# Designs tried in a protein design chat: VH-VL binders against Cytochrome c oxidase assembly factor 8 (COA8). Part 49

Target 1, 167 residues: Cytochrome c oxidase assembly factor 8 (COA8), of Homo sapiens (Human) (q96il0)
Amino acid sequence: APERGAERRDTAPSGVSRFCPPRKSCHDWIGPPDKYSNLRPVHFYIPENESPLEQKLRKLRQETQEWNQQFWANQNLTFSKEKEEFIHSRLKTKGLGLRTESGQKATLNAEEMADFYKEFLSKNFQKHMYYNRDWYKRNFAITFFMGKVALERIWNKLKQKQKKRSN

## First folded at step 9 (VH-VL)

Design i58 (from d5 with light chain T94D; framework fv_belrestotug)
Fold by ESMFold2-Fast, scan of step 9:
Structure i58 (fold): chain C 167 residues (1-167), chain A 121 residues (1-121), chain B 108 residues (1-108)
Amino acid sequence: as target 1 above (167 residues)
Amino acid sequence: QVQLVQSGAEVKKPGASVKVSCKASGYTFTGYYMHWVRQAPGQGLEWMGVINPSGGRTSYAQKFQGRVTLTRDTSTSTVYMELSSLRSEDTAVYYCAREGFKYDSPHFDYWGQGTTVTVSS
Amino acid sequence: EIVLTQSPGTLSLSPGERATLSCRASQSVSSNYLAWYQQKPGQAPRLLIYGASNRATGIPDRFSGSGSGTDFTLTISRLEPEDFAVYYCQQYGDSPWTFGGGTKVEIK
């Protein structure tokens, strides 16, 4: 079957005007990528009858998202800065110049950039290890509280069912 | 198909200058550095210099500094090597060679056929 | 500059024999950026090996390169009549690019 090949993207949220029946109004939804981190933020839906435990879970998820956004915004900025400095240094060493005849910055080929990537990874090894450790700790805490919330919801449903049976 | 086609043989007198051309085809001319290498009769290969065809920037071997000039014309995808103040010791075959890359290696992957320059009285 | 010394200067062998050519650098070759070229009389050099051990496109598998640092070897496992030529090593790890003096492989 013929399929039209055209790139079209919807901006979230878009076209949401109905109360809760539309999914975007009553559930968590995903926003556009952050300018600096390039990560999509999750906007959390807050129920009217949110329990203290549910609130704690939501706040933990929000704090983890903010931590993640800040880490990757800083990492991307550092990568871009060091990449440009490396390219400048290498072209200067070769004596081949920093700009093309058209005025564009001269670039290194993929093979030459391999040296930069290896150095960048090595230099940032400890930083990335700490990030991974903290990410796992945060993820375990979130998973733990998700389990507690699930158990609370099950218990409350059973308790509600018992009240309905009693009277 | 990548091809490097050089200009024909030259006979020059001592003190003259020679300009050899190397016309590239079959690839994006400005994407690859071009080197010049010469070989005297019965001798080995000797590197002379390199040009970035995109910006026209050059780097030369110390032995040829002040006598060699590398240029290019992007409209014709041609690199030129001009050697001045010719001596009998400059009698050689002159080659252009492209600096290609594959699997992290920027090596000379294609060579011109060579241009014989003879310097004699 | 890095000086490349090739040995032997001349290697006299018969078709079917194994040829082993040596290239020694005056200092360590960066990233093992070492190439081998074959040259026949009246012809431009032909790339055989790059990055010390990678065969160029269209090069027969009887040609192999090995080595690292300062010591490199080109091996031709079973010489064919067409393999009798001069062989040059070249380093392209640091400017200026330099070539060895060559090894002539000739018929015994």
Scores: ipSAE 0.000, ipTM 0.450, lowest interface PAE 21.1, mean pLDDT 80

Design i59 (from d5 with light chain T94E; framework fv_belrestotug)
Fold by ESMFold2-Fast, scan of step 9:
Structure i59 (fold): chain C 167 residues (1-167), chain A 121 residues (1-121), chain B 108 residues (1-108)
Amino acid sequence: as target 1 above (167 residues)
Amino acid sequence: QVQLVQSGAEVKKPGASVKVSCKASGYTFTGYYMHWVRQAPGQGLEWMGVINPSGGRTSYAQKFQGRVTLTRDTSTSTVYMELSSLRSEDTAVYYCAREGFKYDSPHFDYWGQGTTVTVSS
Amino acid sequence: EIVLTQSPGTLSLSPGERATLSCRASQSVSSNYLAWYQQKPGQAPRLLIYGASNRATGIPDRFSGSGSGTDFTLTISRLEPEDFAVYYCQQYGESPWTFGGGTKVEIK
C-alpha cells in the first residue's frame, strides 16, 4: 500500500529521495538505485588537475563501492532464491497449489514467513560479520587516504605561500 | 489472545451431513493455515485436511477425499468443515487447529475446544 | 505415509518419578518436523514440544524432547499430578500429517 496515497512523494524503494544532477556537473553526483543491490551509486567527477594521491583515493572509493554493490546484489539474489524455494517446498508439503484461485502466486502464512526471515538472518550471521569487518577495514583505509590528501593540500598551500613571499 | 471457538455437539443419522464451524480471533485470520483433525472414542488423532484462509485453497487426506469439504468466510474469520455420507465410524471429536511456524518447525500451536459428532440410528 | 509408533502404550508411575516416552518413525523424519502434544480427558490436545526439542510457550522445564532420524523421546523429569495424561507425537515431514498411537501416563 502507498505511504501517502494520491499525495505521496515519489521516493526510491529504500525511502531515499531521488536526486540526479546533470552528468556534466563539476562535482560528484548520486545516481538511481541499482536494480539488484538497491544501493545508489556515486559517480565521481575527475578533475583535470587530480594529483596521484587524489586519484588513489578516488579509485579506492570506487573499488569499495563496486565491492559493496556486488555484496548486496548477491545477498538480495540469494534471499529471493531461498525465499522462493522455501515457499514452494512448504506449499508442496501441504499439497497446496502454487497459485491462488485468482491465479496469483500463493503465499505462506505471516508466522511462517517471519520465522524464515529470522532463520535467514541467523544463517547469514557469519557472512554479515565478515562483511562488516571488511566494510570497516575499507572505510578505515578511505579515512586514512582522506587524511593524506588533506595533508597534501596543506603542504601545497604552504608551498604556494612560500612562492608568493619569494616574489 | 488467540482463540479458536467451535460450534456445539451434533447428533446425526447415517447418510446425513454435518458442518462444523471454527471461529478464530486474536490474530490475522488470513495469515495462518487451519487444519482439521478428528479423534474417535478411545482412539488416536487423525488428520483430515488443511485450508489456506487467504486464497481458500484446500488439501485433504486421501481417506476423506470426496466426503470432506473445507471452506472459510474471511468476513467472520470462520473456517468450516463439512463431512458428508456419515457412518457410525465417523463418530468422533472434531478439532480445528492453527498451524504455527517457529525455528523452521511447523506445528499446531492453538486448538479449538473440539466438537463431538455422534452418528447413530 | 510415515507411521509413528509410540511405546509403551501405558506408563504406570507415581508423582515425583521420571517418565520416558518413545516415538519411532517408519522412516527418517527431520527433527524440525516432530512435535509432542498432551491431552487430558475431555480436552483438546496441547502443544508441548515442537522441532523435537523446543519447549512451547508456558510449558514447564520438566518437559524435554530429544532424538533424531527415526527415534524420538519425550522426558518428564519429575511427574506432577497434572502430568497424568495421554501424550502424542506428530510428524509434518510429508503429507499426510500423522500422529503416533499415544502413550497413557497413569497413576500407579
Scores: ipSAE 0.000, ipTM 0.506, lowest interface PAE 14.6, mean pLDDT 82

Design i6 (from d5 with heavy chain Y32R; framework fv_belrestotug)
Fold by ESMFold2-Fast, scan of step 9:
Structure i6 (fold): chain C 167 residues (1-167), chain A 121 residues (1-121), chain B 108 residues (1-108)
Amino acid sequence: as target 1 above (167 residues)
Amino acid sequence: QVQLVQSGAEVKKPGASVKVSCKASGYTFTGRYMHWVRQAPGQGLEWMGVINPSGGRTSYAQKFQGRVTLTRDTSTSTVYMELSSLRSEDTAVYYCAREGFKYDSPHFDYWGQGTTVTVSS
Amino acid sequence: EIVLTQSPGTLSLSPGERATLSCRASQSVSSNYLAWYQQKPGQAPRLLIYGASNRATGIPDRFSGSGSGTDFTLTISRLEPEDFAVYYCQQYGTSPWTFGGGTKVEIK
């Protein structure tokens, strides 16, 4: 439905986007969060007469999405493993069991977890800095090619006007 | 300012129980584990157990298992150490000690002033 | 349980001298989770060093810790009058947490 696509922006909260694929694909659509990265993938509409420049832009956006998905899937996996190892190690150090009396997973105090998060971020600072640098570089390139595609589409419309048949 | 303030000295007869309190202030009480350590006259330090003030979960040294009970009251930010079936060998100074919050090092960063418990007939 | 052995039992020194205190574990201490405490008569222990080599907040730089595995050392580079006390090492890598027997640093 074009109405929802027209009303809702790409940067809007995830709840504004539908997870069902459109039957008529005239626009990009946003899927459910990826199992590993927790990021919502964009499924790109491919025009019937896609130009080489339009294809380059689409591929650049797809490659950027795949890079972003891979980065966060790996980061989330690393975070989850290190978090679980930290919790288990701290509980074992005190002689506390991994399960509560009610059978639920044992947790650490909020301050201990906050300290873990701080150390995890510090340990991964350089990795995140390089991610941010590459993220901005990729988005600059995308913006640049979006401009080129826009100019190409304007020029093509002007060319079509010039080739207009007189009947 | 972090402070751990313990209850006053106790004199008990063999077979009795003693309950020592440790009132915490100057930090989020439920955010750090609290340990209990004792020291007999002229002897070294001996670890007794630990409590998580948030959920009340406890773990005890095997030597004290069955005789020591650690509890807490979150409304008063107080941890309690109760030792039952007292023997003359339980005569000691009893300390509460707060576990540090550093990610890679769960050490004792603050101690109570100590409570002397004397067990005599 | 891990048994910690401190040596010497008593160290007699004068102000200005270097004190070197040893703590040896019966088994490897996990994650170098070893602390040093200072205790004066009638007082609670005071944290000096944690994680084998990290100085606690407010502790003078003359105190330093070193070592790993089973062999740990506390060094006081130049003794001040207030440094004469009993020193305990402690491991907190494995339950039950255990302490050494202590080293008394006394004036000679």
Scores: ipSAE 0.185, ipTM 0.639, lowest interface PAE 5.3, mean pLDDT 85

Design i60 (from d5 with light chain T94Y; framework fv_belrestotug)
Fold by ESMFold2-Fast, scan of step 9:
Structure i60 (fold): chain C 167 residues (1-167), chain A 121 residues (1-121), chain B 108 residues (1-108)
Amino acid sequence: as target 1 above (167 residues)
Amino acid sequence: QVQLVQSGAEVKKPGASVKVSCKASGYTFTGYYMHWVRQAPGQGLEWMGVINPSGGRTSYAQKFQGRVTLTRDTSTSTVYMELSSLRSEDTAVYYCAREGFKYDSPHFDYWGQGTTVTVSS
Amino acid sequence: EIVLTQSPGTLSLSPGERATLSCRASQSVSSNYLAWYQQKPGQAPRLLIYGASNRATGIPDRFSGSGSGTDFTLTISRLEPEDFAVYYCQQYGYSPWTFGGGTKVEIK
């Protein structure tokens, strides 16, 4: 989300994101999209007085981000590799050549590519289903620990209030 | 449903040309490559060539290069196979076949009913 | 071009028997690029198996394909009367696309 110490992503038609460095702050920073996963990494701020519970939440968020980045980097690589192999093999088997008369890379039409996309999605359905399941499990765990951290902060404020009253 | 309907039987003299049509229906015509395969009486299947209906680009088997011409008409969803300088050995049933794709495997998923071409003096 | 050799040329069998049809390629062919077709007299070929082992829609379980490299097999586990036909293998890994010479499965 933008309000987690991140600057909003805006892209040119080419898909390249450019934005200013974050301002001087004590908040999380969201970086540009990773070239392999296409996901924006979050660089977590570590407070000076981080509690064990806050550390556990931060580590869980970092681990979840790394898991998510690795999954999508691998998925995007597999997709790109299989797509290129599919295009290459179809053009080669037909004898139509890999290049047009003008020397440009030959492409398949939308209906042929639709067949590839349909089969790719079907073949990866179970993999994506397990990813979604694990993604939601991780997010529920993060939400649970965020709640615990919030309660800890409330308790600490109440302790400070009680200490102020004690003389 | 997908259907490929071919033109009727032809009887030609040696040296003549024949043009066979294959009309497609039930799918996006320009989305699939179309192949031509022939079969002489009592013989096996022989691939002749392929056309991309979208751009009209073609590729032919070496044996037929210079004698076969594949064309298409997108307004009627029809592909054509014209074979020139006919000889008695060109007597065969000529089939059009659509190239499908599933699980990384291209294959001929639908075939026309065939057109018998007889070359006789 | 890749030459596909089918053997035997003719199989004479009775209904209920197992038919095993062989297709050998002159050079290695990816299994993804091998198909089998059935043809009955006066009819166009019908797709049976694609990618060496995948049954086409509507094809009964008694038909199965296997193999890799240069050796491929079509098996019909228990012949039904409607299975007596000519069977062709095809490769589409290399242009030109080529077919085998066919195996005729006939009633003994």
Scores: ipSAE 0.000, ipTM 0.463, lowest interface PAE 19.0, mean pLDDT 80

Design i61 (from d5 with light chain S95Y; framework fv_belrestotug)
Fold by ESMFold2-Fast, scan of step 9:
Structure i61 (fold): chain C 167 residues (1-167), chain A 121 residues (1-121), chain B 108 residues (1-108)
Amino acid sequence: as target 1 above (167 residues)
Amino acid sequence: QVQLVQSGAEVKKPGASVKVSCKASGYTFTGYYMHWVRQAPGQGLEWMGVINPSGGRTSYAQKFQGRVTLTRDTSTSTVYMELSSLRSEDTAVYYCAREGFKYDSPHFDYWGQGTTVTVSS
Amino acid sequence: EIVLTQSPGTLSLSPGERATLSCRASQSVSSNYLAWYQQKPGQAPRLLIYGASNRATGIPDRFSGSGSGTDFTLTISRLEPEDFAVYYCQQYGTYPWTFGGGTKVEIK
């Protein structure tokens, strides 16, 4: 009888939503974009005979995903909050209300907003530098362990082939 | 809330076997390796082995190889440690401990309360 | 196997004093794979420090870890009454995972 697996959304330790792939999955699954980070989560498949090396790779990928999701959720929240504060502050300085005469939300022109973007980028320069450094370090480590796992799998296949031919 | 709850104290004769349980709750049971560590009276901590609850794959310390068997039941989120051919020097408190999430620092983040096993003739 | 040697075996101090506990490995251990645990009589060990220098959740800032290679240190800056316990270092980089023999921090 066919089984129906429902996608389940859970909250990860980082506060990012987590999804569950359908039952009997034998591959990694990519979910919808997270509400806060706007990044697509990956739910990693856990093989029944997972080696210690394979587990280390999976943990590294999971940890990197959670770190990345948390960084961008926080960054997006900070950006939105500071942008709104900047707009309100500038409107107050000009003696303008939060809404136009037509009832639309009051906005700043592109030249005024350029000041905010420059300030935000400058203020977060070091934070983004550390993010990029860690991002590259993590991806280097992932690539390295992916290579080790590939070599382990090749070695195991060669052992099986040699065993069969030697008998 | 993550919890590891172990079975109660056991008193055994030399040559017998003991099976200690560790029931996990508050997290995805199959996502975390579970280790067993023992401590003899007045002594330090000694690592015994590890089990991956997903597939049941195990690794044991050489000292316990052939006497220890780690198993799990995914339906009850429980890990078991069975130690056979008990000797008086096996008298100890036995702990289950969860291997943490961090790939590059897989430390023990949660411990069971411990199970006292006394082997006496 | 990697042997961890803790010194001193016993450290007798008064509340308010600084405690410095040493852990020496028989071979180099990456700092990412060294932890410190606290154990009180009749209780399971409690994680204090992982990756040589990272405090576990809920651990007070008076606890700090440092070191690399073969020499690692746990420092308690100002002992509180609840800090009198046995402390163990652990390496988890190479199977079998091993613990030090422990340092007992006791009241003078």
Scores: ipSAE 0.000, ipTM 0.525, lowest interface PAE 11.3, mean pLDDT 83

Design i7 (from d5 with heavy chain Y32W; framework fv_belrestotug)
Fold by ESMFold2-Fast, scan of step 9:
Structure i7 (fold): chain C 167 residues (1-167), chain A 121 residues (1-121), chain B 108 residues (1-108)
Amino acid sequence: as target 1 above (167 residues)
Amino acid sequence: QVQLVQSGAEVKKPGASVKVSCKASGYTFTGWYMHWVRQAPGQGLEWMGVINPSGGRTSYAQKFQGRVTLTRDTSTSTVYMELSSLRSEDTAVYYCAREGFKYDSPHFDYWGQGTTVTVSS
Amino acid sequence: EIVLTQSPGTLSLSPGERATLSCRASQSVSSNYLAWYQQKPGQAPRLLIYGASNRATGIPDRFSGSGSGTDFTLTISRLEPEDFAVYYCQQYGTSPWTFGGGTKVEIK
């Protein structure tokens, strides 16, 4: 009979994840888009015989994902807040209500919104430059370690082939 | 967001054992190594060991080998440090610390608040 | 094991001054895996610098790390009142992980 403590939920440290069906090889799983960042999270599978190098790569990818999601969640929240403030300010300055005659939320035309987008991009120029710098640094590191893992796997396959050939 | 919460202060007699807990929240518990570090009154930091919560595999500093045991419970996202055959020299604040990772460098990015263990007769 | 020696043991300075803290390793620290931590009485250590020169998230720009091999430095460009604390260096390039003896930065 099932016991509360006997149930495995999220991740099995010995190599089975809730995202890996029992009859399939375990693999990384891509979830639905995050509400705030609009990015799809990757849930990383942890194999039982993960090498130190593979673990290093996985942790680097996990940290990069968390950093990226945090950046975009904060950016999207800031954008939405400032956009709403801009619209309300402009409508108030023009003596217009926050809703149309039909009861719908009042909006600005595309030309007026273009002014907001230009201002927002200008204001956040430094922030976006630092983001791009860090993004490239992180992807370079990931690519480097992906290459190292690939070489390790090739070496292991070669060793296995030579062992079988010899025996 | 990330939090490590340790159990309360302990007072033990020489020869006893103590078991300190460290409950993790705000991240995937099994994705990150957890270390234990102690600090005796007025002294510096001393590394004790590490546990991989994913497999439960441990590695200990030679000084503590045979006296320290690190374990984890994945269902409660908790790591435990048990130290046996306590001596007065074991009086210290015991910390759990997560091994974070950024770019290609591991480091202790989050620490528990510490647990004071006093060994007195 | 790699032994880390911090100097000076105590550094007495006034707010606004520059602090320079040294950490010397008995052997070369691989991959520059050296971190700096700040600790105030009754509190857990706080990560400042990792990988010898990378500032941790939320750490003010006045903190910087430098060095490689066996000689490492933590610099606080302009001391604020909240910076008076004990600072520890740590190497994690070779097991066992080891800490320096600490440098106390105190108000003159």
Scores: ipSAE 0.000, ipTM 0.484, lowest interface PAE 16.9, mean pLDDT 81

